# Designs tried in a protein design chat: VHH binders against Phosphatase IMPL1, chloroplastic (IMPL1). Part 7

Target 1, 311 residues: Phosphatase IMPL1, chloroplastic (IMPL1), of Arabidopsis thaliana (Mouse-ear cress) (q94f00)
Amino acid sequence: VLSEVSDQTRYPRIGAKTTGTISPAHLLEVVELAAKTGAEVVMEAVNKPRNITYKGLSDLVTDTDKASEAAILEVVKKNFSDHLILGEEGGIIGDSSSDYLWCIDPLDGTTNFAHGYPSFAVSVGVLYRGNPAAASVVEFVGGPMCWNTRTFSATAGGGALCNGQKIHVSKTDAVERALLITGFGYEHDDAWSTNMELFKEFTDVSRGVRRLGAAAVDMCHVALGIAESYWEYRLKPWDMAAGVLIVEEAGGAVTRMDGGKFSVFDRSVLVSNGVLHPKLLERIAPATENLKSKGIDFSLWFKPEDYHTEL

## First folded at step 19 (VHH; from r06 with R99K)

Design s04
Fold by OpenDDE, fold request of step 25:
Parts: structure tokens; C-alpha cells; sequence
Structure s04 (fold): chain B 311 residues (1-311), chain A 115 residues (1-115)
């Protein structure tokens, strides 16, 4: 694990300043338990055969995702019956008057999972009035015949952990020495094309750009210091809520891709080790602004209508 | 278990309008909702989809079809204007939460456009 790097003076922090009436420790405990419980479900399915019909494979993915989310929801509801939940599969569940919103991706990296390709993850985050308060990501690592897990967790202001050990972003201060990560959606529109151009440009000037396929994992790799940055358009709150907190608490920077203050309801995200953030924005921000000028919508999305936020 | 039920199909004259509805059995806030169609002897094709509030259309229906959703009613709509004979097909509602995976489908509703 590399030494701590902080860029708090340059970019607004996105983590919750307070957790209300519930202690950060309690939130962390439940987030970790929830993610672990979901991961246990995924682990049971990870060794199932993949050489099946398309329908069979689709069913495996769907069933695993559903079962994982159900397990996570049970943990959250048992501990906080009045909290609001935004799950990838279950949608909006619970009391919209709650200050707490759980963002759950029970299986991030479904394509990787389907193929038995590392990595994928269970991602659980909880927001207080729209700001990440606690997070846990269980990454599945290895591959067939050697599957294992790596657990990331963080509380706002409490630092980031991997397998119970404190982690920090890298100190790499040159793009030429950086390993970068990005992702792509399945819509091949202007945003996709723009990101493809960014991918090309950064591939040219860095040590490489990875396209791993799991947003939560990608962010955790930045937090772990084995990659220097990750960016992507049009992620959903459940894709980002946990990972962005983990990166920030590892000493990294989190912004929109235009350099603005990030919300989990934004349609762009850039995370980095902090040191490289300005250099990355030199290219990423203009590209993003260009999309805006073309009329591409960057307004907040997937925010529950009645959920109170202080962003 | 999510169930999708299409309605609103039938016979319409060319140039006419029709509105399809897809009722979901539970909230679909997190789902990408889509309308697909399959004409006789042809492959099923995506017509329109909506993710959050973002919409996307096949080129063949752009300017004529509008997809919308009402989360309070757990319903997705397809407003079809300026219908053509070529729009004749069984229209299916789909809900997706994974990239490249459609996890829920309706049974479909027949749309027939007569000349």
C-alpha cells in the first residue's frame, strides 16, 4: 500500500459531513455485512458451468443478481426498516422521507461474471441526504478454480480499508507513468464516441488504459493504488455510491468529468489519485463540455423524487 | 418476480396513431424499459428504449414514435404516430438491468397497419 495522498484543497469532498442520528460505525457495520451477505450468494454461483445455452446463461446471471440483492436487502431492512433503498434490480424500496438512501449493485460486472472473467463485485453504499456516508465493495478476484474475494470499505472521514488494512491512492504524478481505467455503456452515441476518443488519446500518452467492466472494482483499484484513475459516462447511483467514497477516503479525488462537484446522481464521474486529476481534466473536461454543447443531457438522474438531498 | 403486460395493440390504418402500454407488476425505477417488435419472418428488433428519462429510438421510427414512462403507475408507453404498413409486427415490452441482458419480457401485442 502506497503512502497517503490528499487533494482536499482542490476539489470539494463528496462524503457526508454528518451521518445524522446513526453513527458512522453502525452504518459501516451494516454496509459490510450487507455486501458480504450478497457476496456469499454470488460465490455460490461463481463456479456454475458457463457452457450452456444463451437462455441458461441469462438465467444464471439474472438469478444470481436477484438472489444477491434479496440477501442484501434483508440485511439492510433488518437493521434499518425505515431507510430508502435504490437497488439495481429492486428499484426504489422503503420510506422516501428517510435521510438515508442505500445504493446497491448486487452484481457489478455481469458480463465478467457470465464469462467467469475477473473481476466483478458486490457494491453497497449508503447516502445521508445524498452524500456517501459508508461503503463496502466485495471484489471477486482470481478466476475459475481459484476464486477469492477482496473487501473494500470506507466511512466518510474514516479512511478506506481493504481486507481490514488501510489503503491509499498512488503518488504517481505523471500521466506517462499511469495506468488508467475507463468503461463504456452499450449505447453507441456521442458520449460513447467521445469516450472512445479519450480512450484512444490516453492510451497513447499513458502506460495503458484498461477496460475492465466493473465500475465499483475499477474505483477500488484506484483506491488501492494499483491504478491512477477511472472515468465513465452514464453510470447509475448504485454503480458509483460505494466506489467514490472509497476513493476519496483513500486520498483520491472525485469529480464530474467536467471538473464540477460530483453527486452520485450525476451522469459522469472522474476519480483519480488526486495528483493527476488536473492533468486528466485538461482533456476530459473539454470533451465533456463539448457533449453538453451538443445538447447531451447531464442533469441529475435516478434521484428518487421525494428523497431529500443536500448536495 | 416482475411481470410485463402489453396492451393497446390492434388494427389501424396507415397514417394513423396508436398508443401501446406496458404495465409492470412492481416498480421499475431502476430498469431500462424497451419496446421491441417482430414482424413475420423477421428478427426481433429494438424500436425504442428509455433509461431514466433518456430515450433512444431506432432510425426507422424516429420522429414518429415516442417512448415514455410513468413510475407512479409502473407503466411504459409507446406513442406511435404516422404509422406505416411496415410497422406491422408483434410489439414486446422488455425490462433490462444488465448491459446486454433482457431479463423480463411481455407476451407481446399485435399491431397491424393496413394500407
Amino acid sequence: as target 1 above (311 residues)
Amino acid sequence: QLQLVESGGGLVQAGGSMRLSCAASRNIFSYEMGWHRQAPGKQRELVAKITGGDTRYDDSVKGRFTISRDNTKNTVYLQMNSLKVEDTAVYYCAATTYKGWHDYWGQGTQVTVSS
Scores: ipSAE 0.652, ipTM 0.852, lowest interface PAE 0.9, mean pLDDT 93
Fold by OpenDDE, look of step 20:
Structure s04 (fold): chain B 311 residues (1-311), chain A 115 residues (1-115)
Amino acid sequence: as target 1 above (311 residues)
Amino acid sequence: QLQLVESGGGLVQAGGSMRLSCAASRNIFSYEMGWHRQAPGKQRELVAKITGGDTRYDDSVKGRFTISRDNTKNTVYLQMNSLKVEDTAVYYCAATTYKGWHDYWGQGTQVTVSS
């Protein structure tokens, strides 16, 4: 039984209320296997030389990403041939009539991977009618000469695990005592600029803001309780599907950055330990309003056509 | 591997319109799709891109060009209106995945705008 923070009641749960005809245990088993299998591919590549040409490095990243995704897809298809899949490389695969949508990031933190800088991850989440049902993130930790992994997993209502042990968000209730995490995409648009301003603001009022470079990892760190919050704009479903469930099941809160109910198809995400969530939202609110006033599109995106959701 | 094939280029008079198409060999749902152009003696430049349904344009083509996609056809389009002589270039279709680490490119299609 997870101890939930009092503020969690303020925000709608994002996890699936049911897993349909497939048991949560079975979904968890397959999602863990899928992530593990992808991670094995990444592990084989992680020690390859990085002192190569730009093209060579790009090829290494691309090859590793593709191979990891292929390995993950094989596991998913072997177990659930009729499920819909949304992968970073493969795109949409399968029948949109399925209630299940797998969101796969075969290599989250590609820049870190390319440089041999910790951390990066394999992220696999499965949605039931648009809501996260099960998730697994295999984080690569350590660095050159000492690479290792730890595995985060969750099912909706089943709690969050790291290496098979229950994990919980921190109880930190003051922003000035919090370690926060954010990320930036490669597009230097209004959202990027706004987030840079938030980065400055939160750096001023917190113990610090990290920019680590892997969304799934960042969320898992919140779930693990070693960070208090993570936020970012313009993430894709495969970036968020696993991490948000793991945070929620660890007792944290998940919303859009405007405090609205989160969907993996949203263009903003804020996760936290729950206790700090209202304070964070309050600070973010002016920035969000400004973006909205500029006409920035906050509609759902990367939702497969005809995929049925109960959001 | 993703293959991209551009079509629809040719000769057009200034003020005219042209529609370019880029057909992909497989689904491009997760890809950022873009049109680039390279004029003689100039560097290749981004003209327009589409991420999901979100579109971005170079300032030089805003209001004149429209990028769109049809995922059912694995195709991205560039509608070019009010064409100018300075729009003359080879236009390339690009697909970006792997968080920007890899781009797939088409062979390009020549667009010539005459005065």
Scores: ipSAE 0.610, ipTM 0.837, lowest interface PAE 0.9, mean pLDDT 93
Fold by ESMFold2, look of step 24:
Formats: structure tokens, sequence, C-alpha cells
Structure s04 (fold): chain B 311 residues (1-311), chain A 115 residues (1-115)
């Protein structure tokens, strides 16, 4: 079977082969509820004043992030008391023998949230034995005077949805017609410098590269088909777990930036509409290999030590 | 609320070694953890930090100090070797949280290097 062989030999799937003892529908229901419940906390905060002291702004961000995480944790614990949870603020919670690991980002795009810039989200992904099994991202759109949300979701093998409607990556087949996205950390290390050069080079050959500031949102935009690719170095599992499944289930490709098989615990990610993936890797993979030759560490990162995986 | 408690400071002779510990009141697996120091009359400065096992050091301590963490004990360590008089300072444990929007600090532990 040509389509099956082409898919298997091109880029291995990263989603779980099964959702284990919990049905896909049940896992999806809980992951969506968790993300939406966190997003209700964030929505209560989007219209609060921003022309205030820096301490007041910092408190707004930290209070919102903490309350969103607490709301998400309550949903997960109520439904699955023994699941393992990895939260950006709460760390590792739950039973390390669990096959299920929830990767939670209660406020992706904190600087954007602080400024009222409309690119931030709540991101909840759940892994089964190390592979994404279900995901939901609630994206904030519109901005001041126009705030709204849309909900992305996926289960492994079940396709990707936005507000209940099936979505698919774009069919763009030339980099020259592509809208691309990347992100940067604030450390000016070798990975940062390399990505600045990638940013420069791709702006020269594409319709532009966006630096929007929220990894989960960026990946959902690829899944929605309004952008063709997103890449970034030095992301953590809670930044990536949901978005990567949503892209894959929308028909996209997911790899490390060296082109290798992606794990949520890797330190780089390239997602795309699939068609463009090899062309993007022609420049991105050598740049990443150069970083490895300089001794930049790309070993697994933030994997809980006792969490069993099938990676 | 996260609380950080340093221990292990004290008086040590130049050329000696000392190990500082920072006990956290909750799980710190996801956090960027660090040690800072403040010498008399100086600003507090970063000494070392650790994020998910990745370490970074101020140039003044590279090769002499080692930061590590034990996530099962929610503890961060600073192993200080080949101590110099200029290493004399109050050493603070810090946790960077909320994507850099908030830092938690310990109360500090005095390190005094004499010769």
Amino acid sequence: as target 1 above (311 residues)
Amino acid sequence: QLQLVESGGGLVQAGGSMRLSCAASRNIFSYEMGWHRQAPGKQRELVAKITGGDTRYDDSVKGRFTISRDNTKNTVYLQMNSLKVEDTAVYYCAATTYKGWHDYWGQGTQVTVSS
C-alpha cells in the first residue's frame, strides 16, 4: 500500500498507538474539560487593567497562571486520581507508575497575555507510555475589546478538530508561498544565534516568518492550515505535548529539527503541513547538526525519571 | 507557596571545600533553580543555575563550583571547591517560576572564606 508505505518511511507517527484502558472518547472529554476549565480562569483575567505598576502586572500574570493550573489539576485528579502530572508550576504530581502523563501549560504565551497581545493559550496534553494520546489547546483570539476563544482537540488516530469542526494542514507545496513561524528564548546562546540565522534565511525565501510568542498557538495555526510550519529549540514537554498531536492528527508532520523521530522530551521540534517538511529540513537539519558538533546537548529533557515510556 | 531553605554555610579556609543545600517545600522538577550571592557592598549576582539538568555558571566560579539537584528530595546543591576569599558572601537559593515572571528566594546562608 503506497500511501501507508510512504507515510511510514517518510516520518514516523508520534502519537500513541492506543489510549490504553481509557477510551479515546473518554480521554478526549477530560482533556478538553481540563483545558477549557483553565481557560475560564484566563478569560476572567483578559480585561483586567494592564496600565499599572510592574509588580501589579507580574501579580496578574502569576495569579492567573497559578489559578489556571490549579483548575486544570482539579479536573484531571477528579477524573483520574492516579495519573502522573507534569505541570510547569506544580512539577511532578501523582503516581509515577501510571502509564498516563499529563503535560500542562496553564498559560502559554505569558508575555503576550501580560500585554493583551492576542496569541496565548491553555495547553493540555496527555501521553500514554510516552506518546501523545489526547490533546486540547484553548486559544485566545481577538484582543482587547474583542476577546474570544477557540478550542483545538485531538486523539491519536482520531483526527484534529477546532470548535468541533475537522481541520487539516495546508496543501502549500512551495516554500516561496509559505507562511512560517518560529520562536526564541531570551538566552543568546548558540541555539539562539543559529535560529536567528534560520529566521533571516527563511524570510528571504518565504512569504514571511512570524515570531508570535506562544508555541501551542503556533502549532495549532499549522494544524488549522493558516501557517505551513513552526520550529523552535529548547521547548519543554508542556510546551509541545498538545500541539504536536494536533498537528499530526491534522495531517501534518512532526520531527526533531535534525529530522529524527520526535519525542515530547526532545529539545527541538519541527512541525509542518508535511509536503514542505523535507524542503524545510534541507536547511534546518544541517543547522541542528552543527549545534550538536559544538556540544549543544540534545538528550531527552524534563522526562520524569520513573515514568515508563515506549520511546 | 514555595519556600526555600538554605543550609551548609559557615567558615572555611581558602582552598577548602563546602557544600550548600537548598531544600524546597514542594516539587521543583519543572523549575529553573539557581544560586546567587551577595558580598558586602555589592549587588546580588548569579553564581550558577540548573534547568532540567542543564547547568550554567558565572565565569568567576567555572571549574570550581558544581550545581546539582535531587528531585526525589526537592533539593538543590552547590558544591564549592578551591574556595577563595572573594567567594565570601551570603548565598541565596532561588527558583524562577511563571516563565520568569516571579522568583522565590531563600533567606540566605553565610559563607566566609578566610586564610
Scores: ipSAE 0.650, ipTM 0.860, lowest interface PAE 1.8, mean pLDDT 92
Fold by OpenDDE, look of step 19:
Structure s04 (fold): chain B 311 residues (1-311), chain A 115 residues (1-115)
Amino acid sequence: as target 1 above (311 residues)
Amino acid sequence: QLQLVESGGGLVQAGGSMRLSCAASRNIFSYEMGWHRQAPGKQRELVAKITGGDTRYDDSVKGRFTISRDNTKNTVYLQMNSLKVEDTAVYYCAATTYKGWHDYWGQGTQVTVSS
């Protein structure tokens, strides 16, 4: 049984220290509008029939993802025409000389969406020189016949909100009383196998480990205090940029899975309520170091060329 | 819509080298890019893929083939060295997003390795 209380100041903050020439309020306004606009597109598609051919289902996912991203991009470009954008479908858009990088996942949890299984989300984050400055995640909750949304948002240093109300991570200080969350990619390699072992071990010592299938949603659940931690290998910047800020601003901790300082361009992430973070790292960090010793690459990835960062 | 166009295929002698190119209609920064091949009477198989800068290869081509990308040119390459007769196939370029839900494919390019 793993249990320990830790100081939340032990780990470096990842949020931007400044938002540059643009006010935090203005960034928040636009990021919320962008996420909302994407979510409206997804909402129109969420009730479409799922009892179709494999190709039909794939097309539904693709069309919805593309349409959501297009709607989000329109909002961002209308307000900030000179900002850099990194989207799952659109790739890199704009001038790399910008200090601002928008990281957009127009549909996080595509498998859940395809099956009509909760939950999935629209995730929009904006970085200032590589550090998260503002974020919004629109989570789809409920299910068929009762779909609804929940909106998370944060600015660096401004706290985290859900539906306009302040939220905080849990105060759970024992792993045996914690509900944990993890995720798996579709590549069945050494990292996948290692995480499967972690999943088994933490299932044995905690109240349970969930595999929900949407990284942005998982992080928001930690920020909301209904789960104590989430970790996963090989997420992309658009998967993490919004969620990690929301967790930090809710009072949680964010690191790499080896315990190091986190960047949205890292290939591992661990978020928690802060209190449990050291105990989780007792097992997660050695496993991650073992992968490194085997030659698995943990260098920064999906960082736009020539984008200026202060990491 | 993303469009992919392969080039560089043709006839080559065993032991020779060939470089394939895949030109995309727009930037491919966020995509997992891959080369697949299909020999006559066989199923299409993955040869190599690149995610960001991370590369993976089928065991049959390890040490002989190299996949690379140039994001400034929206192009993916497959350098094929020490070619074997067994490498004869139609080679396809693929771009993957949506965690495998959808792939964009090129028209394919024929590679023939003669003994």
Scores: ipSAE 0.450, ipTM 0.788, lowest interface PAE 1.1, mean pLDDT 93

Design s04
Fold by ESMFold2, fold request of step 25:
Structure s04 (fold): chain B 311 residues (1-311), chain A 115 residues (1-115)
Amino acid sequence: as target 1 above (311 residues)
Amino acid sequence: QLQLVESGGGLVQAGGSMRLSCAASRNIFSYEMGWHRQAPGKQRELVAKITGGDTRYDDSVKGRFTISRDNTKNTVYLQMNSLKVEDTAVYYCAATTYKGWHDYWGQGTQVTVSS
């Protein structure tokens, strides 16, 4: 059975209905070029020594991140001088009246990058009026002595690709046979504690839960069909914008962890192969509602004040 | 690089109010910004932080202090009300960047609360 792109009656679609005045093909070309150009910077750094002082390692991470972001920004600004850009390190740049907002993570998985652990990526997503319109993630694979990349991409309504080949989520229909992924932020707060409980419970009922350390990579693995689901609290727009579109265009489902309609400016995400989504929510949604009852704020986060959306 | 410059410190009587400002040399929208303080002979401790509008406070200042930011001025504020002698410290503005791989610090501003 061929996995279809999710439709509005199952879970609301999160991708844009149009790419606006820029064609899907053109927007995809630029988003892929931006992600690949950032990834060239990161590739230059993957073979640099890590058996060095902590200060030297910190400089390697920060210099690589900064150079990757600069390379990505140059591509975007050269092609679209008035688009709004939200970068993890550069903040807000560009025209706030633009319908297009680029959400850029120039190095997703910095701890992994620092250790040479092969789960990190460059992630570039572009929103049209608040909804993902095009996306690319360049994932680093292999590890020391074997570094390589693969490129994920998607446009809203155009399907998802890896290295030019169509990809689809898995068909696994039982949690007991599923490989799951989650992540934890730096804050050891109530959301962290709740997710530790979820992690514990899901390791007992599934084939396993991975904690790999790069949100964009985790979502691409769901889209590729090698994992069934990924969830995490307290992610930012640049962590999520590309990966969520890639999952949806691969036939997966995307919601908040309370089961509600996802926005890139939300503070939680659950992605899955779709068929497992309701079963996963049976445990995840009540846990998330409990956090709300404790006063944890799940309102929109990091949305630029003047950026017009159709959310 | 990013520079952070604190201002607004000084001497204030217990029960009084004071507002600290932290001017950043570049865009800080995506950063976690915070105020830390260091009392004489003690370690620097977090007072308040703001991440994308989400605020968190040390228990000792909840209800008395308010962190805020003005993104158009690249400035972070700490409004301190109902000040106590125990609030006496050097207050530092901080920015957490590169997913925690680098922190930027200001030079600090002295706040002295007298009984």
Scores: ipSAE 0.512, ipTM 0.811, lowest interface PAE 2.5, mean pLDDT 92
Fold by ESMFold2, look of step 20:
Structure s04 (fold): chain B 311 residues (1-311), chain A 115 residues (1-115)
Amino acid sequence: as target 1 above (311 residues)
Amino acid sequence: QLQLVESGGGLVQAGGSMRLSCAASRNIFSYEMGWHRQAPGKQRELVAKITGGDTRYDDSVKGRFTISRDNTKNTVYLQMNSLKVEDTAVYYCAATTYKGWHDYWGQGTQVTVSS
């Protein structure tokens, strides 16, 4: 028989088993509308001047982030007045008894946005009892003089789309031919140092490792099949909730960096095209176990105490 | 728009303890919260910070100070034990928001440690 195993038998799925009382189509429609509405706010700001004071840049970023979040919240509340929302700026908003938790990043890649560097996004994911049920990411591409967007979306069990077209992870089966992506936090702790070492090592054995600066974008690039993997330590739920579902629904694999079953409240993520996942873990998992042995905390992070999960 | 109000400062003898509170005017669940201090003639320096339950301390206060938060009251605390004269400073509560693009500051509370 075949030596290859299905994605389901190798790594547990992370998407919700059901979208609950809300149909997949309805949930997808609202999550896409929310992300697109936030992205309209961001689009109005992409051509504003950036050769200005740092105070002026800070105000541009914070005003845009705030306005994008407000626009997203309005869409969610209009459609689902009782849902719980975890926003980067607003914190926990809404009914804590809800099975639905919206994880919102109204501007993923704020440094890139501030510089006009074309890698940032609006990311909206909705969990059902702790598991991703629907997702949309609106990615900004092109850059100054040429701004455009692409809309990624997924529902659990419904596949992944970009601008309405089905997408799939790549078929690259050797690390030597892979384009990889990672990110670094600005706190220079042990996790940061370990990931610098991983970056160095993987650059030696692959086609290259990118540090692009927007986690949701990085995961969408894996789902599109234009990169083979993305990993990062110490991300927050709003950084990961949408992208991980989009990768899984594009046929990819999603785990913690120790290889364990992923939750959006975990502090590490490895996504890939699936076939490369075990080879990447051969190096990444021991590095992550070493951090845990040194007492680095990888327990759940930013999980609302009141939010009921079936993780 | 976020307002931070410190309380709990005052005069204390060396070796004593004191608890500072920082009340926030809105939800702070997603924020990095911290305490800074400024001694006379010195630059303001980080004392402790807390992000989603993760804590970091300046070396001069490790083992003596504990930062914590109560999200239901939107309040951050600094428990200060084994106080030393060099801990004398104005203590400020801070919130780091918008992925580090904006900081909110309280007005400060004086802590004076007498020998």
Scores: ipSAE 0.618, ipTM 0.850, lowest interface PAE 1.9, mean pLDDT 92
Fold by OpenDDE, fold request of step 25:
Structure s04 (fold): chain B 311 residues (1-311), chain A 115 residues (1-115)
Amino acid sequence: as target 1 above (311 residues)
Amino acid sequence: QLQLVESGGGLVQAGGSMRLSCAASRNIFSYEMGWHRQAPGKQRELVAKITGGDTRYDDSVKGRFTISRDNTKNTVYLQMNSLKVEDTAVYYCAATTYKGWHDYWGQGTQVTVSS
């Protein structure tokens, strides 16, 4: 793993400055346990035969997603019964009066999972007043007949780990030497088209742009230093909450795609190794601003009502 | 499992208005909610959808139909104004999380617009 090159002087940190009455260590412990527990469910399912029918495959995905989320929720609720939870399948659970919001994606990369194609992940993050405090992502790697996992984790101010070892973003300082990652949603609108153009442009000027299909995994790859950047429009809080903290704690930069301060409730995200962040924004920010000028909404979304945030 | 129950359908005269409701068995905060319709002899088609607060409409209903949601009631609505005979169909409520992998459907409600 390469040593980190931090660009924290240019962009505001997104991690929580405090974790309130709960220690960072305790949050981390529960986040890791929750992600692990969900991952165990997914591991059992990953080796199941794939049905040739679309319905059968959909059922497998749905059942696995639900079971994973249920397992994660049980861990969180057991430890923090009064915390607010935002899950992909379960929606909002708990009281919005809590300063803690858990953002859970029990199966990030469902298409990859469905096809047995690496990678996908279980992603668990916890926010304190809207800012990521602790995170864990369990990535599934390998493929059929050789499935394995690696675990990413971070606390705000505590650094980032992979399988218990410290990780850092790359020191790559040239786009032409960078491996980049992006993702696409299923809505084929102006944002999709814009990102397709960015994909084309960056494919031309970099070593390549990957389209993996799992946001949490993509961010973790940046944190691990094997990729230099990831960006995507229209992700949800549960897709981003864990990964963005892991990147930041690995020494990377996190912003909106217009270069503004990022919130997990934003509709765009750009993460990088920090060094390349300004160069990436030279292309990405104008494209994003153009979308805004066309009336595309970039206001905060999927923020629970009455949830207290210090953004 | 998430259950969806549509209501508010029936007979209405052309030019009239109708409001459909879809009640979910639990919170639907994270779901894309949609209204689909199937007319006789036609395929099911998307009428309107709402993701968070973002709404999208089929061109045939733009300016006439409005989709909305109340998360406190776990309900999604379709306000249908200036109804036309061609709007006659069974209307279905749907909930989806990601790319259709998690698609839940109601049983549908009949909407009949008379000339």
Scores: ipSAE 0.659, ipTM 0.855, lowest interface PAE 0.8, mean pLDDT 93
Fold by ESMFold2, fold request of step 25:
Structure s04 (fold): chain B 311 residues (1-311), chain A 115 residues (1-115)
Amino acid sequence: as target 1 above (311 residues)
Amino acid sequence: QLQLVESGGGLVQAGGSMRLSCAASRNIFSYEMGWHRQAPGKQRELVAKITGGDTRYDDSVKGRFTISRDNTKNTVYLQMNSLKVEDTAVYYCAATTYKGWHDYWGQGTQVTVSS
């Protein structure tokens, strides 16, 4: 269908066109409260000892993650008792007929948290019929002796905020001046190897590529304008749902790494300040198509079968 | 906490088939689930795993074993065909959780393949 697009964007928007029967303001209030409540649990743990046995460190990580998730779930269920929830640890909870699906990562960047390395977050996104409607990410910054947080939030069509202030992606228009971010999964498959090549090549032509270890944080840094792009293969819905909306509402672009329209259930994501998106895709999209030719599966992943979408 | 209970093990003749089941005490949709085995005097080794519908197999069982899941029953299966004496082991169901920081294990079920 031909139509005039008022903003003339090259890439389709991924946020929901409506928040349904729940107002954007109400949905934002609850998503922020959920993320902040989870982050209070994580904050209580940031100064606990880490020079301990591996079992003790594993217990610290798992206890903190579990307590953060429980705190987030309590907020969501008290406000919306029938909403569907997809949690990294709790799986699918709630009414599968709900239009609302909450994608919860109670501790994004668990290795960083375990080491006290200041790049981890609590990430809460809510989808309306498969599209991000509201989001909040509470990022931990500073590190040992200096821990602090900042809260990112967005509603579809409502813009993006950090600590209550409007934010916007950077205006950098050359890859040679860009700070880029990527991540790597633990499976050393063809997607992993391809991304090592992308990492090498982009390091040569940009101001650098960071591998920071927390997908939600990386996307928020793009939205804040302190980095220009982030990409990764094989993320799950709870890794991506909040961050992608925050980038889009900050004026950025969001696609799959093949350049196609992004869904939270896709297996690849590229976010950027928008201006650089076509240039980044010149290299990233062919690499992704080559993976498809090698039989790497890019079909939807971790989508609850009974959850109805308008994707 | 998550509990995993294996069933379906026993004695089977070489060339035969057997299906193992692993019942989970709660929803496992988000987990990477797998089967491991430990033969007498050997270390536990991965046999097969399933993550969001994606499956992977150890080379020694490819084409003979099939991992699957039924999300409505919170159950993972291992269909074992063309069994060999070398497949004799205790088979354990496992769930990888907390981004790999914690694994849950069943207590195991014995599979014995006789000639």
Scores: ipSAE 0.572, ipTM 0.832, lowest interface PAE 2.3, mean pLDDT 92

